# VHH binders against p53848r504to814, part 37

Target 1, 311 residues: p53848r504to814
Amino acid sequence: TYIMAIFNATPDSFSDGGEHFADIESQLNDIIKLCKDALYLHESVIIDVGGCSTRPNSIQASEEEEIRRSIPLIKAIRESTELPQDKVILSIDTYRSNVAKEAIKVGVDIINDISGGLFDSNMFAVIAENPEICYILSHTRGDISTMNRLAHYENFALGDSIQQEFVHNTDIQQLDDLKDKTVLIRNVGQEIGERYIKAIDNGVKRWQILIDPGLGFAKTWKQNLQIIRHIPILKNYSFTMNSNNSQVYVNLRNMPVLLGPSRKKFIGHITKDVDAKQRDFATGAVVASCIGFGSDMVRVHDVKNCSKSIK
Key: E = the ipSAE of ESMFold2; O = the ipSAE of OpenDDE; V2 = 0.75 times the mean of E and O plus 0.25 times the DockQ between their complexes.

## First folded at step 19 (VHH; framework vhh_ozoralizumab_d1)

Design u4 (at its last look DockQ between E and O 0.48; V2 from the best seeds 0.00; counts 0 for: pae E 12.8 > 2)
Fold by OpenDDE, look of step 19:
Structure u4 (fold): chain B 311 residues (1-311), chain A 120 residues (1-120)
Amino acid sequence: as target 1 above (311 residues)
Amino acid sequence: EVQLVESGGGLVQPGGSLRLSCAASGFTFRDYDMYWVRQAPGKGLEWVSEIWPKGGSTKYPDSVKGRFTISRDNAKNTLYLQMNSLRPEDTAVYYCVKDLVYLGSSFDPRGQGTLVTVSS
């Protein structure tokens, strides 16, 4: 299991003018500490740098601002002699293709896109042009402002575009008997598959792709929990669909899965913790569950404690 | 280099049977999901069957379920497709495919295929 450390390059971490370097240095020191904490127990660590909040209903920074916040820092991380570079994997949390391009130039390894390509039609092309880059294809609906209203999964797509579905090591009849309980993960799988098709059609290779079912994105708190429990279904999911009188078969089996439960609202709903920072302990428990259900990678804020949960 | 060589195709009457073979080389055969796909004249590719490594689980589309059986011999690096109760609509070139990730777009290497013609 890989640990992905969240690092938000927020405005509070940046000063105007010539103080950018000092800010970068400070941030780098924080990252060094994170790496140290993670590498104490793990062979490698992923640092996921975000220059723009992607929380539902969040105000989106401009592309320029996102670049200003993230790219110099990524460069500094990659050039740092204080980090074991062979053990540090760099990720950028962005749905913008231009930001991704700039990040790739300075040594990022992973593009973490919460939109699954929905928010920028050029993203897949950028990924395709860089076969050494990994792409996290996340599930969502709508956009940053609308996704929370799009958590309706009552309608099953089977019989429409979806012709057949399969879960490895699971009887489909069993799933059908549990239709009400499994409709969510199946729909998520199908929609991920649709984005997957688009990615592949644009030249992205399967080995570049990790999938994220998108905890907190177009999901209720109950649905998030359900998704976690149904990761084994997702990791073994395939389906056929008809498109333009042609058959499409999508196989998601054994694709790496990322889950990012850290400090999410659904945890707060359960523990009654309004403050996200108070959710770290519960996050650790959820992380353990994620791993138990087959997550290959977990995205977390509290690297030190979650490292222990993972181990 | 990955090589897949399909064989066993031919002309058969409706209701007849054929057994296709695929000889695999250039990779660790036992570790990969293997697939049969087919392409009928004037039509796109169609997924026909899937088998897991180590002779594990098999899957079929409804179009061939109950009639076709995929199997493998890992010791011989060979994939098989037993086709029974053949129908005219089964007429196609059949291909063996390694680790199919997306039918209708890009494929892993496949052989030249073997033609199956079902006709009275």
Scores: ipSAE 0.646, ipTM 0.856, lowest interface PAE 0.8, mean pLDDT 92
Fold by ESMFold2, look of step 19:
Structure u4 (fold): chain B 311 residues (1-311), chain A 120 residues (1-120)
Amino acid sequence: as target 1 above (311 residues)
Amino acid sequence: EVQLVESGGGLVQPGGSLRLSCAASGFTFRDYDMYWVRQAPGKGLEWVSEIWPKGGSTKYPDSVKGRFTISRDNAKNTLYLQMNSLRPEDTAVYYCVKDLVYLGSSFDPRGQGTLVTVSS
C-alpha cells in the first residue's frame, strides 16, 4: 500500500519581507523532514503538493497564483540533494491543465485531479502527451461551490450511454436485490468509467490512471462510509456503453484505487468531541479499514500517526 | 505477431445452433481476457461475450444471455462460442478479440471474422 502525504503550499510572503525564496526554503525544509520521517517507516513516499484549496466551498486561487505557489516548490524538491529522489514520488493536486503542464516541466510524477477532467477538459490531452505521468482520476459532481449539493444517488437506472453493468463474481440481479445498499458505489463506478473512457479516447493509457471515488466530494458522511465498505464492488465493476454504432467495454477491474479519508468531514462528524490533533489518530483507524477493503493508496495529513495504525 | 483465426460460421435456420472457434497464436493465450464481438450488416461492433483467463468468469449482454456460451481451452489456445436458439438478428460477422492495452476502450478485432447468417 502506498502513502500519499498532503502538503499545502502556503507561501509566507508576509513573514519573508516579500521574498519568495525564503518561503520556498522553509517549505522545502518541511518537505525534507516529512520525507525523512515517512521513509523511516516506508520504502517510498508520495508528496501531494496543492497550491489551490479543493475543500468544498473554498475560494479558488487564480491559475497564476496556483502556479506561483506550487511550481517553484516542486522544482526545488526535485533539485534538492538532500532527498533520495528515487524514493520520493511527487504529485500535484490540481484540476487545471495549465498548472499540470507547468508541473510536468519541473519534474512532477503524478497529476492528482479531484475533478477527473470535469473542470478542465484539456487535462486529458496534457496527460496523453506525457505517457510517463500518472493521473489520478477522481469522482465528483458539479464544481467546488456546488458539489456537496449534488450528493443524491438514490435512483439507479442505466444512463443514455450505458447499456449494461456487471460486478465480476456477482450476478447483476443480486446487485438489483441490494439497490439501496449498492446504488451509491455503482453510480460512482459508472461516472468514473465514463470519465475513464473519455481519457482513453483522448490518448491517455490505462497504465497511467489510478481511480479515486472522491471521499467528501459530492458525498455525505454516511456515503463516504459506504464507499469505503464497497471498494471491492468498485474494483470489480464494468459496463458497456454505446460509442457511435459500436460498443465500448469499460472495465475497472485491477485498476489501482486511492482513498483520501484524512481530516474529511465524516471523520470530524464521528469524532466531534475530539480535537483536531486526535482526529489524525482516528484517521489512522479509518485508513486501516480502507486498506482492508482493498485500497492501493491512501492520502493522509499525518503520516506518522496513520502509519502506526496501518501496521 | 498476434493472430486470431475465427471459424465455424455459416448459414443456419432460426432456432438452430452453431459453434464458433478462434485459434490464437503470438501471445500467451491463458493470461488474457478473451471476447467475442460481432458486426451486423451496416452496424458497428457489438460485444457478445467475455471470459477470464482461467475460464471461471463469463459475462454476456442480455441480447444473448442464456443462448450463447463462451468457453476456452488454454492447452489448445482456442476460444469457443456455442450459439443456440439463433435468431435473424444474430446475423453478423463474429470476431474474437484479445484483451490488449485497449481494455476500457473500443474492441480491436484482428482476424477476418466468421460470418453467421440466420435466415429462412
Scores: ipSAE 0.000, ipTM 0.370, lowest interface PAE 12.8, mean pLDDT 78
ESMFold2 (binder alone), look of step 19: mean pLDDT 80; pTM 0.823

Design u5 (at its last look DockQ between E and O 0.01; V2 from the best seeds 0.00; counts 0 for: pae E 19.0 > 2, placed apart)
Fold by OpenDDE, look of step 19:
Structure u5 (fold): chain B 311 residues (1-311), chain A 120 residues (1-120)
Amino acid sequence: as target 1 above (311 residues)
Amino acid sequence: EVQLVESGGGLVQPGGSLRLSCAASGFTFRDYDMYWVRQAPGKGLEWVSEIYPKGGSTKYPDSVKGRFTISRDNAKNTLYLQMNSLRPEDTAVYYCVKDLVSSGSSFDPRGQGTLVTVSS
């Protein structure tokens, strides 16, 4: 299991002291500490740098601002002699193709896109042009302002476009017998698959893609828990769909899965912790569950403790 | 270099049977899911069958379910497709595929394919 450390290069991240936003050196020192904490137990660490908040209903920074916040930092990380570069994987949390391009120029390894390409139609082209880059394809609906209202998933998973679906050795009838319990993850799988196909059609390679079912994005707190529990289904999910008058078989089996439960509202809902910072302990438990259910990568704030949970 | 070589195609009457083979090389065959896909004249690629590593699990679309059987011999690095009760609509070039990388427009890697013609 890979650990992805969240590093927000945004003013909102200043909840721990607003002084760090303008100081690349300070940020770098924080990152060095994160790396140290992770690498104490793990062979490698992923640092996911975000220059724009992607929380539901958050105000979106301009593209220019996002670049200003993230790109110099990524460059500084990649050029740092204080980091074991061979053990540090760099990721940028962005749904903007231009930001992705700039990040790639300065040495990012992963593009973490919460939109699965929905927010920028040029994203897949950028990824396709850079075969060495990994792309995290996340599930969401709508946009930053509307996604939370789009948490309704159909009880019927098969439609005009979806002809058949498979879960490991489970036939469609057996799956249908479980449809009431599994409709969410199946819908998520189908929608991920649709984005996957678009990525592939734009030249992205399967081996570049990791999937994220998008905890907290167009999901209720109960749905987030269901998704976590149903990761085994997602990792064994395939379906046929009609696309451009052709039958397409989408197989998500054995694709790497990222989960990012860290400090999310659904945890707070359960523990009654209003403050996100108070959710670290519970996050650790959830992280353990994520791994237990087959997550290949976990995205977390509390690297030190979650590192222990992972190990 | 990954190589896939399909064989066994030919002309067959409706209701007839054929067995296709695919010789694989250049990768650890036993570790990969393998697929058969087909392309009918004027149509796109269609998934026909899937088999998991070690030959334990198979999947078929409804169009061929009950008629086609995918199997593999890992010791021989060979994939098979037994086709029974063939229909005219089964007429296509059949390809062996290592990675289901494509949205149906491209399956890579694949061989040159083998033509199956079902006609009275």
Scores: ipSAE 0.554, ipTM 0.820, lowest interface PAE 1.1, mean pLDDT 91
Fold by ESMFold2, look of step 19:
Structure u5 (fold): chain B 311 residues (1-311), chain A 120 residues (1-120)
Amino acid sequence: as target 1 above (311 residues)
Amino acid sequence: EVQLVESGGGLVQPGGSLRLSCAASGFTFRDYDMYWVRQAPGKGLEWVSEIYPKGGSTKYPDSVKGRFTISRDNAKNTLYLQMNSLRPEDTAVYYCVKDLVSSGSSFDPRGQGTLVTVSS
């Protein structure tokens, strides 16, 4: 299981208390320490850099501001002689295709797009033009200002364009007993699959894509727990749908899955902690659960403590 | 469509009490965290209280702890805020907010809110 370490390059991040200001050398030193801590326990580390908040109702930095916050930092990380560059994988957390283009120019490896292409119609073209780039296709609904109002998932497993669905895990094939219990993960799978096929239609290759069911995006705390428990269903899910007047088969089986449980509010429900920073010690137990249910990559804030729990 | 309708505000003297209500519709109320937030004149949103779906856990900032009590009636899809020992600094428009899908620092007030004014 890979560990993805969150690094916020924005002054209005609440996950780290908003204490990182625009000082590249200080940020680089923090990243060097983070990487050394992670590489003590892991063969490699993924650093996910974010220059724009994706929290519901957050004020969005301009594209120019996001570039200013993120791109010089990515360049500095790639140019550092203090990091084992063959063990450090860089991701940028952005939903803007032009930011992704600039990050690719300076050596990013992964585009982490919480919108799954929904917020910028040019994103898939950028990924398709760069076949060496990995793309994280995340599930959300609506936009930054509306997503938390869209957490109602239908009691029926089939969306309007979906003709037939399959769950290939034989332990879960008794659908009559499971249909009401698994509606959420099947809806998420269908919505991811619809965006996945749009990416494929734009030339993105399946091997470029990692899927993220989007813990905390358009989901309640109970829904987040259901998603973690039902990752095996997502990893065994496929369906047929209508697309461009033809029937297509969408196959999510065995696609790599990312989960980002760290400092999410639902951990506070488990531990009754209000402060997001205090949730870090409880995150280790949740991360272990994510791995136990089949997550291939886990996105965390506190790499040192979460790495100890994983080990 | 999700609807949250706040009511129960008004003018009270310092030391007085008010009980705010929030009628919820368009979602399964009992499955969501609920919040009260407030906005004083000319200021940003401030978190005031949180209640977990089954009402078993409540949270408050120090500024209101011991004076305000959040509660919910899941059978009536209604959220409440009992405000006691009111102070002039409690003057604000109060909003109810349902569960936020991120790390808990952004709130989405959907209603018009209910104005609470504390003055002599």
Scores: ipSAE 0.000, ipTM 0.126, lowest interface PAE 19.0, mean pLDDT 76
ESMFold2 (binder alone), look of step 19: mean pLDDT 80; pTM 0.814

Design u6 (at its last fold request DockQ between E and O 0.58; V2 from the best seeds 0.00; counts 0 for: pae E 3.2 > 2)
Fold by OpenDDE, fold request of step 22:
Formats: sequence, structure tokens, C-alpha cells
Structure u6 (fold): chain B 311 residues (1-311), chain A 120 residues (1-120)
Amino acid sequence: as target 1 above (311 residues)
Amino acid sequence: EVQLVESGGGLVQPGGSLRLSCAASGFTFRDYDMYWVRQAPGKGLEWVSEIYPSGGSTKYPDSVKGRFTISRDNAKNTLYLQMNSLRPEDTAVYYCVKDLVYLGSSFDPRGQGTLVTVSS
């Protein structure tokens, strides 16, 4: 299991003008500490740098601001002699193709896109042009401001276009115990499949793609829990679909899965922790569950404690 | 370079049987999922069958389930499709595919195919 450490490059971490260097240095020191904590137990660590909040209903920074916040820091991390570079994997949390391009230039390894390509039509082309880059294809609906209103999975979005569905090598119609209980995860799987097809059509290779069912994105707290429990289904999900008078077949089998439950509201709902920082202990438990259900990668804030949960 | 060579096609009467073969080279055959797909005249590609690397898991669409059987011999780098109870609607060029990313993708490695004609 890979650990992905969240690092938010927020305005509080940056000052204008001559303090920019000092800000980067301070952030870099934090990253060094974070890496040390992670590498105490893990062989490698992924640092996911975000220059723009992607929380539902959050104010979106401009592209220029996002670049200003994230790219110099990523460059500094990659050039740091105080870090074991062979053990540090760099990721950028961005849905913007231009930000992705700039990050790639300075040594990022992963593009973490919460939109699955929905927010920027050029993202897949950027990924396709860089075959050494991994792309996290996340599930969501709508946009940052509308997604939480779209958490309705009673019906399949793809509807009658779906011909057959399989879990492992078994048709879902033969799985009476699971058919009605797995509508949500199958819906998520189908929508991930659609984005997958578009990625591939734009030249992205299958081996570049990791999938994220998008905990907290267009999901209720109950749905998030259900998704975690149904990761084994997602990891073995395939379906046929009619598209433009042709058949498509999508198989999500063997695709790595990322889950990012860290400090999210659904945990707060369960533990009655209003403050996100107070959710670290419970996050550890959820992380353990994520791994137990087959997550290949977990995205977390508290690297030190979550590392223990992973082990 | 990945090479896939399909064989075994031909003319058969309705209700008849054929066995297709696919000779694979240029990759570690035993490590990959293998597929059969087909294309009928004037129609798009259709998924026919899937088999996992170990050969223990197979998958079929309803259109061929119970009639077709996919198998593999990893020692011989060969994929097979046993087709029984053939129907006119099974008439198509059949292709062997390595590690199908999704049906219809231009990136799917496949051979020249083998023609199966089911006609009275």
C-alpha cells in the first residue's frame, strides 16, 4: 500500500515579494519532516501538492495563483538534496491541464485530478503526451459548486446503454445477494468507465491510470462508507455498453485504487467531531478499513499516525 | 513486437462447430488477459470472450454463453475458442486480442483475424 501525503500550499504559507523564498524554504522544511515521518515505516512516500482547494463549494484560485503556489515548491522539493529523491514521488492535485504541464516540467510524477478530466478537456492530451506520468482518474459529478446536489444514485446514469455487468467472471444478474446492494458502486464504476474511455481515446495508456471513486465528491456520508466497503466490487467490475451503434467493453480489473478519506466530513458525522483536525484518530481507523477492502493507495493528512494504521 | 495469428475459421452449417486458435508471440503470454472479439459484415466490433492469465476464470456475453468456450495453453502461447451450436448471426471475422483496454480502441493489439461463415 502506498501512502500519499497531502500538502496544501495555501496563501498562509506564502507572502508577497521578497518573502517568497522564505515561504518556500519553510514549506520545504515541513515536507522534509513529513517525508522523514513517512519513510520511517514506508519504502516510499507520495507527496501530493495542492495549490487550489478542491473541497465542495470552495472558492477556486486562479490558474496563475495555483501555479504560483505549487510549481516553485514542487521544483524545490525535486531539487532538494535533503530528500531521498528515489523514495519521494511527487503528485500535484490539479484539474487544470496547464498546471499539470508546468508541474511535469519541474518533475512531478503523478497528476491527481478530482474531476476525471471533466473540468478541463485538455487534461487527457497532456497526460497522453507524457507517458511516464501517472494519472489519477477520480469520480465526481457536476462541478465544485454543484456536485453535492448530485448524490443521487437510485438510477444508473448510463441507463439503458448498459448491456451486461460483471463482478469477477459472474454476471451481476446471477448475484442476487449483491445486485440491489451494489447500485451505487456500479454506478460509480460505469461513470469511471466513461471517463476511462475518453482518456484512452485521447492517447492515455491504461497503465498510466489509477482510479479514485471520489469520497466526498457527489456522495453523502453514508454513500462514502458504502463505497469503501464495495471497493472489492469496483476492483473487479466490468460492463458492456452501447455507444454510437457500437459495443464497448470496459474492465476495471487490476486498476490501482486510491482512497482519500482523511479528515472528511463523513468521518465527522460518525464521530461527532466538528473540527477536521480532531478526526485524525478516526481517519486512521478508516484508512485501515480502506486497505482491508483493497485500496492500493491512501491519501492522508496525518502521515505519521496513518503510517502506523497502514502497517 | 506483439504478434497474434488467428486460424481455424471456415464455412460451417448452422448447428455446427469450429475451433479457433490464436498463436501469440512477442510478449509473456501467461501474464496477460486474452480476448476474442468479432466483427460481422457491416457491423461494429463485438466482445466474444475473456480469459484470465491462469485460465481459471472465463467470461462471456449472453450472445455466446453456453455455446462458446475460451481456453488457453500458456506453454504453447496459444489461445482457443471452441464454438458450438453455431448460428448465422455468428458469421464474422474473429480476432484475438491481448489485454483489451476497451473494445473499439485503436490501441488493441490484434491479428488479421479469421473468417467464420455460418450458412446453410
Scores: ipSAE 0.822, ipTM 0.918, lowest interface PAE 0.6, mean pLDDT 93
Fold by ESMFold2, look of step 19:
Structure u6 (fold): chain B 311 residues (1-311), chain A 120 residues (1-120)
Amino acid sequence: as target 1 above (311 residues)
Amino acid sequence: EVQLVESGGGLVQPGGSLRLSCAASGFTFRDYDMYWVRQAPGKGLEWVSEIYPSGGSTKYPDSVKGRFTISRDNAKNTLYLQMNSLRPEDTAVYYCVKDLVYLGSSFDPRGQGTLVTVSS
């Protein structure tokens, strides 16, 4: 299992003097420490840099501001002589194709897109033009302002075009005793599959894609727990549908899966009203469960404490 | 270099049987899901079956379920499709595929395939 460490880029120092290099240098030092802590326990580390909040109802930084917050930092990380560059994998958390394009120019390895291409119609073209780039295709519904109201899941996310669904080698008709319990994870799988189809049809290579069921995006806290428990179902989900005198077949088996349980609001329901740092320790127990259910990558805030929980 | 060579096709009467073979090389065959897909004349590609690496788990669309059986011999790096009770609509070029994630209008099979013609 790989650990992806979250780093939220802070605003630069322009508000009080106009020079941002000190802010970048401070952020770089924090990242160097984070990398050293992670590399003590692991062969490599993945750092996920975010310059724009994706929390529900958050005010979205402009594209220019997101670039200003994130791109110089990524460049500084790649140019640092204090990091073993062959062991540091960089991801940028963005749904904007122009931000992704700029990040690629300065040496990012992964584009982590919570929208799965929904928010920017040019994203797939950027990924397709850069075959060395890994793309995380994440599930959500609506947009940042509406997603919390879209957590009602029905049996057929793709409408009536679905012909068959499978979990492992079993047709869904043979899942009668599990049908009510798997509605959520099957809907998520179908919606991911639809976005996957669009990515491939727009030239993205299958080898570039890692999927993410999107914990906390268009999901209640109970639904987040269901998704974690049902990762084995997602990883063995496939379906067929009709399309223009042919069959479309989508198979999520063998797709790498990312889970990001860290600091999500559902941890607060599990651990009651503890602060964010205490939630990091409780998150370690949830991370161990994600790994036990078969996630291929786990996104966390506190890599050192979560690594101890895993080991 | 991955190579998949299909064989065993031919002309058969409705209700007849054929067994297709796929010789695989250039990868660790036992580690991958394997698939059969087919393309009827003038039609798009259609998924026909899937088999897990161990050979113990298989999937079929309703159009062939109960008539077709996928199997594999990991020692010989060979995939098979036993086709029974063949119907005219089974007429197609059949392709062996490694590690299929998506089958749609833009998919290109690696091998030349093997033609099965079901006609009276």
Scores: ipSAE 0.409, ipTM 0.777, lowest interface PAE 2.8, mean pLDDT 80
ESMFold2 (binder alone), look of step 19: mean pLDDT 80; pTM 0.820
OpenDDE, look of step 19: ipSAE 0.505; ipTM 0.806
ESMFold2, look of step 20: ipSAE 0.258; ipTM 0.695
ESMFold2 (binder alone), look of step 20: mean pLDDT 81; pTM 0.823
OpenDDE, look of step 20: ipSAE 0.030; ipTM 0.481
ESMFold2, fold request of step 22: ipSAE 0.396, 0.392, 0.194; ipTM 0.783, 0.766, 0.662
ESMFold2 (binder alone), fold request of step 22: mean pLDDT 81, 81, 81; pTM 0.818, 0.823, 0.822
OpenDDE, fold request of step 22: ipSAE 0.036, 0.801; ipTM 0.517, 0.908

## First folded at step 20 (VHH; framework vhh_ozoralizumab_d1)

Design v1 (at its last look DockQ between E and O 0.24; V2 from the best seeds 0.00; counts 0 for: pae O 15.5 > 2)
Fold by OpenDDE, look of step 20:
Structure v1 (fold): chain B 311 residues (1-311), chain A 120 residues (1-120)
Amino acid sequence: as target 1 above (311 residues)
Amino acid sequence: EVQLVESGGGLVQPGGSLRLSCAASGFTFRDYDMYWVRQAPGKGLEWVSEIYPKGGSTKYPDSVKGRFTISRDNAKNTLYLQMNSLRPEDTAVYYCVKDLVYFGSSFDPRGQGTLVTVSS
């Protein structure tokens, strides 16, 4: 299991003007410490740098600001002699294709896109042009301002376009109990699959793609828990759909899965912790569950404690 | 190592028939769904047939339904596709595909394919 450490390059971390370099050094020191903590228990660590908040209903920084916040830091990380570069995998949390391009130039390994290509139609082209880059295809609905209202899931999310569904090599119609209980994860799978097809059609390769069911994005707290429990279903899910007057088969089997439960509201709902920072202990437990249900990668804030949970 | 070797392709007139074969090795053949897919010139990969493990159910798209028949011999680790009433639009390279792959993209494992040409 891989550990992905969240690093937010927020305005609080940056000062305007001549202090920018000092800010980068400070951030780099924090990242070095984070890496030391992770690498104490793991062979590698993923650092996911975000220059723009992607939380539901969050104010979005401009593209220019996102670049200003994230790209110099990524460059500094990649050029650091204090880090074992062969053990540090760099990721950028962005849904913007231009930010992705700039990040790739300075040595990012992973593009973490919460939109699954929905927010920028050029993202897949950028990924396709860089076959060595990994792309995390996340599930969401709507946009940052509307997704929280789009948590209604029903059978056959893609409507009449879906022809057949399979779980564990079995037609879902032959699995009555499972069919009724797995509507949510199958819908998520279908929508991920739809984006997957679009990525492939734009030249992205299967080996580039990781999937994220998008915990906290267009999902209720109960649905998030259900998704975690049904990761084995997702990892064994396939379906046929009509696309451009042709039938396409989508197979999500054995694709690597990322889950990011860290400090999310659904945990707070359960533990009654209003403050996100107080959710770290419970997050550790959830991370253990995610791994138990087959997650290949976990995205977390508290690397030190979650590393222990992973082991 | 998983290996899939397709055979049986060739030139046939419209209305003719062909039988394709796929020899599978390197995995427990009987436990997996198997598929035929095809790629016509200038087109993407198209699904043309599916068969469940252990001689289970078969499925076809409307484009080939009633004309093509998929079958398997688990004892021989062999997949078959009987193609009848062939049409020019059936001209394509046909591939045998193991489950866990996505047709329409690059995938592993994949055989070399066998060319079927339907022409008068």
Scores: ipSAE 0.000, ipTM 0.217, lowest interface PAE 15.5, mean pLDDT 88
Fold by ESMFold2, look of step 20:
Structure v1 (fold): chain B 311 residues (1-311), chain A 120 residues (1-120)
Amino acid sequence: as target 1 above (311 residues)
Amino acid sequence: EVQLVESGGGLVQPGGSLRLSCAASGFTFRDYDMYWVRQAPGKGLEWVSEIYPKGGSTKYPDSVKGRFTISRDNAKNTLYLQMNSLRPEDTAVYYCVKDLVYFGSSFDPRGQGTLVTVSS
């Protein structure tokens, strides 16, 4: 199981609002410590750098500001002699193709795109031009300002185009109980599948893609729990659909899956007004549940605490 | 390099049976899902069947369910398709496939396929 550690490349809370030499050095020192802590328990670590908030209704940093926050840091990490470069994998959390392009120039390994290409139609072209780059194709609906109003999964977006659906090679039509209980995860699977096909059509290779059902993006807190429980279903979901007098077959079986449960709002519902120790335990239990249901990668804030739950 | 060699096609009367074989090499056969797909003259590709790496678990579209049976012999690196109660609409070139997602011109069959003609 891979661990992806979140690092927000935001202005230092003590900064005067400009880029400062000490800010980059301080951030790099934090990352070195984070990597050493993770590598004490793990063979490798993925550092996910974000220069723009993707929280619902958050104010989006400009593309230029996102670049200024994230690209110099990625370059500094890659140039550091204090890190075992063969064990440190760099990811950038961005939905902007130009930010991804700049990050690739300075040595990033992964583009983590919460929009799955929805927010920037040029993203797939950038990934296709760089076959060595891993791309995380994440599920959401709408945009940052609208996504929380789009959490209704009663009707399937692909509608009449879907011919058959299978879970574990069983036709859904044959199992009414499973059919009723899996509407959410099958919606997510179909929408991921559609974007996956579009990525392939734009030249992205299948082996570049990791999927993420997008906990907390266009989902209620109860839906997040359902998605976690239904990861085995997602990983064994397939469907056929009509496309221009041809058949398209999509199978999500054995696709690597990322889950990012850490510090999402639904954990707050679980932890409510319990003490900090109980809150940390609940977070670790959710991460362990993600691993137990088959997540190949987990995205976390507290690597040391969550690593104990993972092992 | 991955190689898939289909064989066993031919001319068959409606209601007849035929067994297709696919010899696989260049990869660890037992670790991969395997598929049969077909392309009728002038038509696009259609998925016909899938089998899990260890065998046993299989799936079929409604068009062939109950008539076709996919199987594999992991010791011989060979995939099979038993086709019974053949119909004229089963006439197609049949391919075995390792990789997923079939759409239009993006499908590059690794083998030549094997032609099945059901004469009516």
Scores: ipSAE 0.323, ipTM 0.734, lowest interface PAE 4.1, mean pLDDT 80
ESMFold2 (binder alone), look of step 20: mean pLDDT 81; pTM 0.825

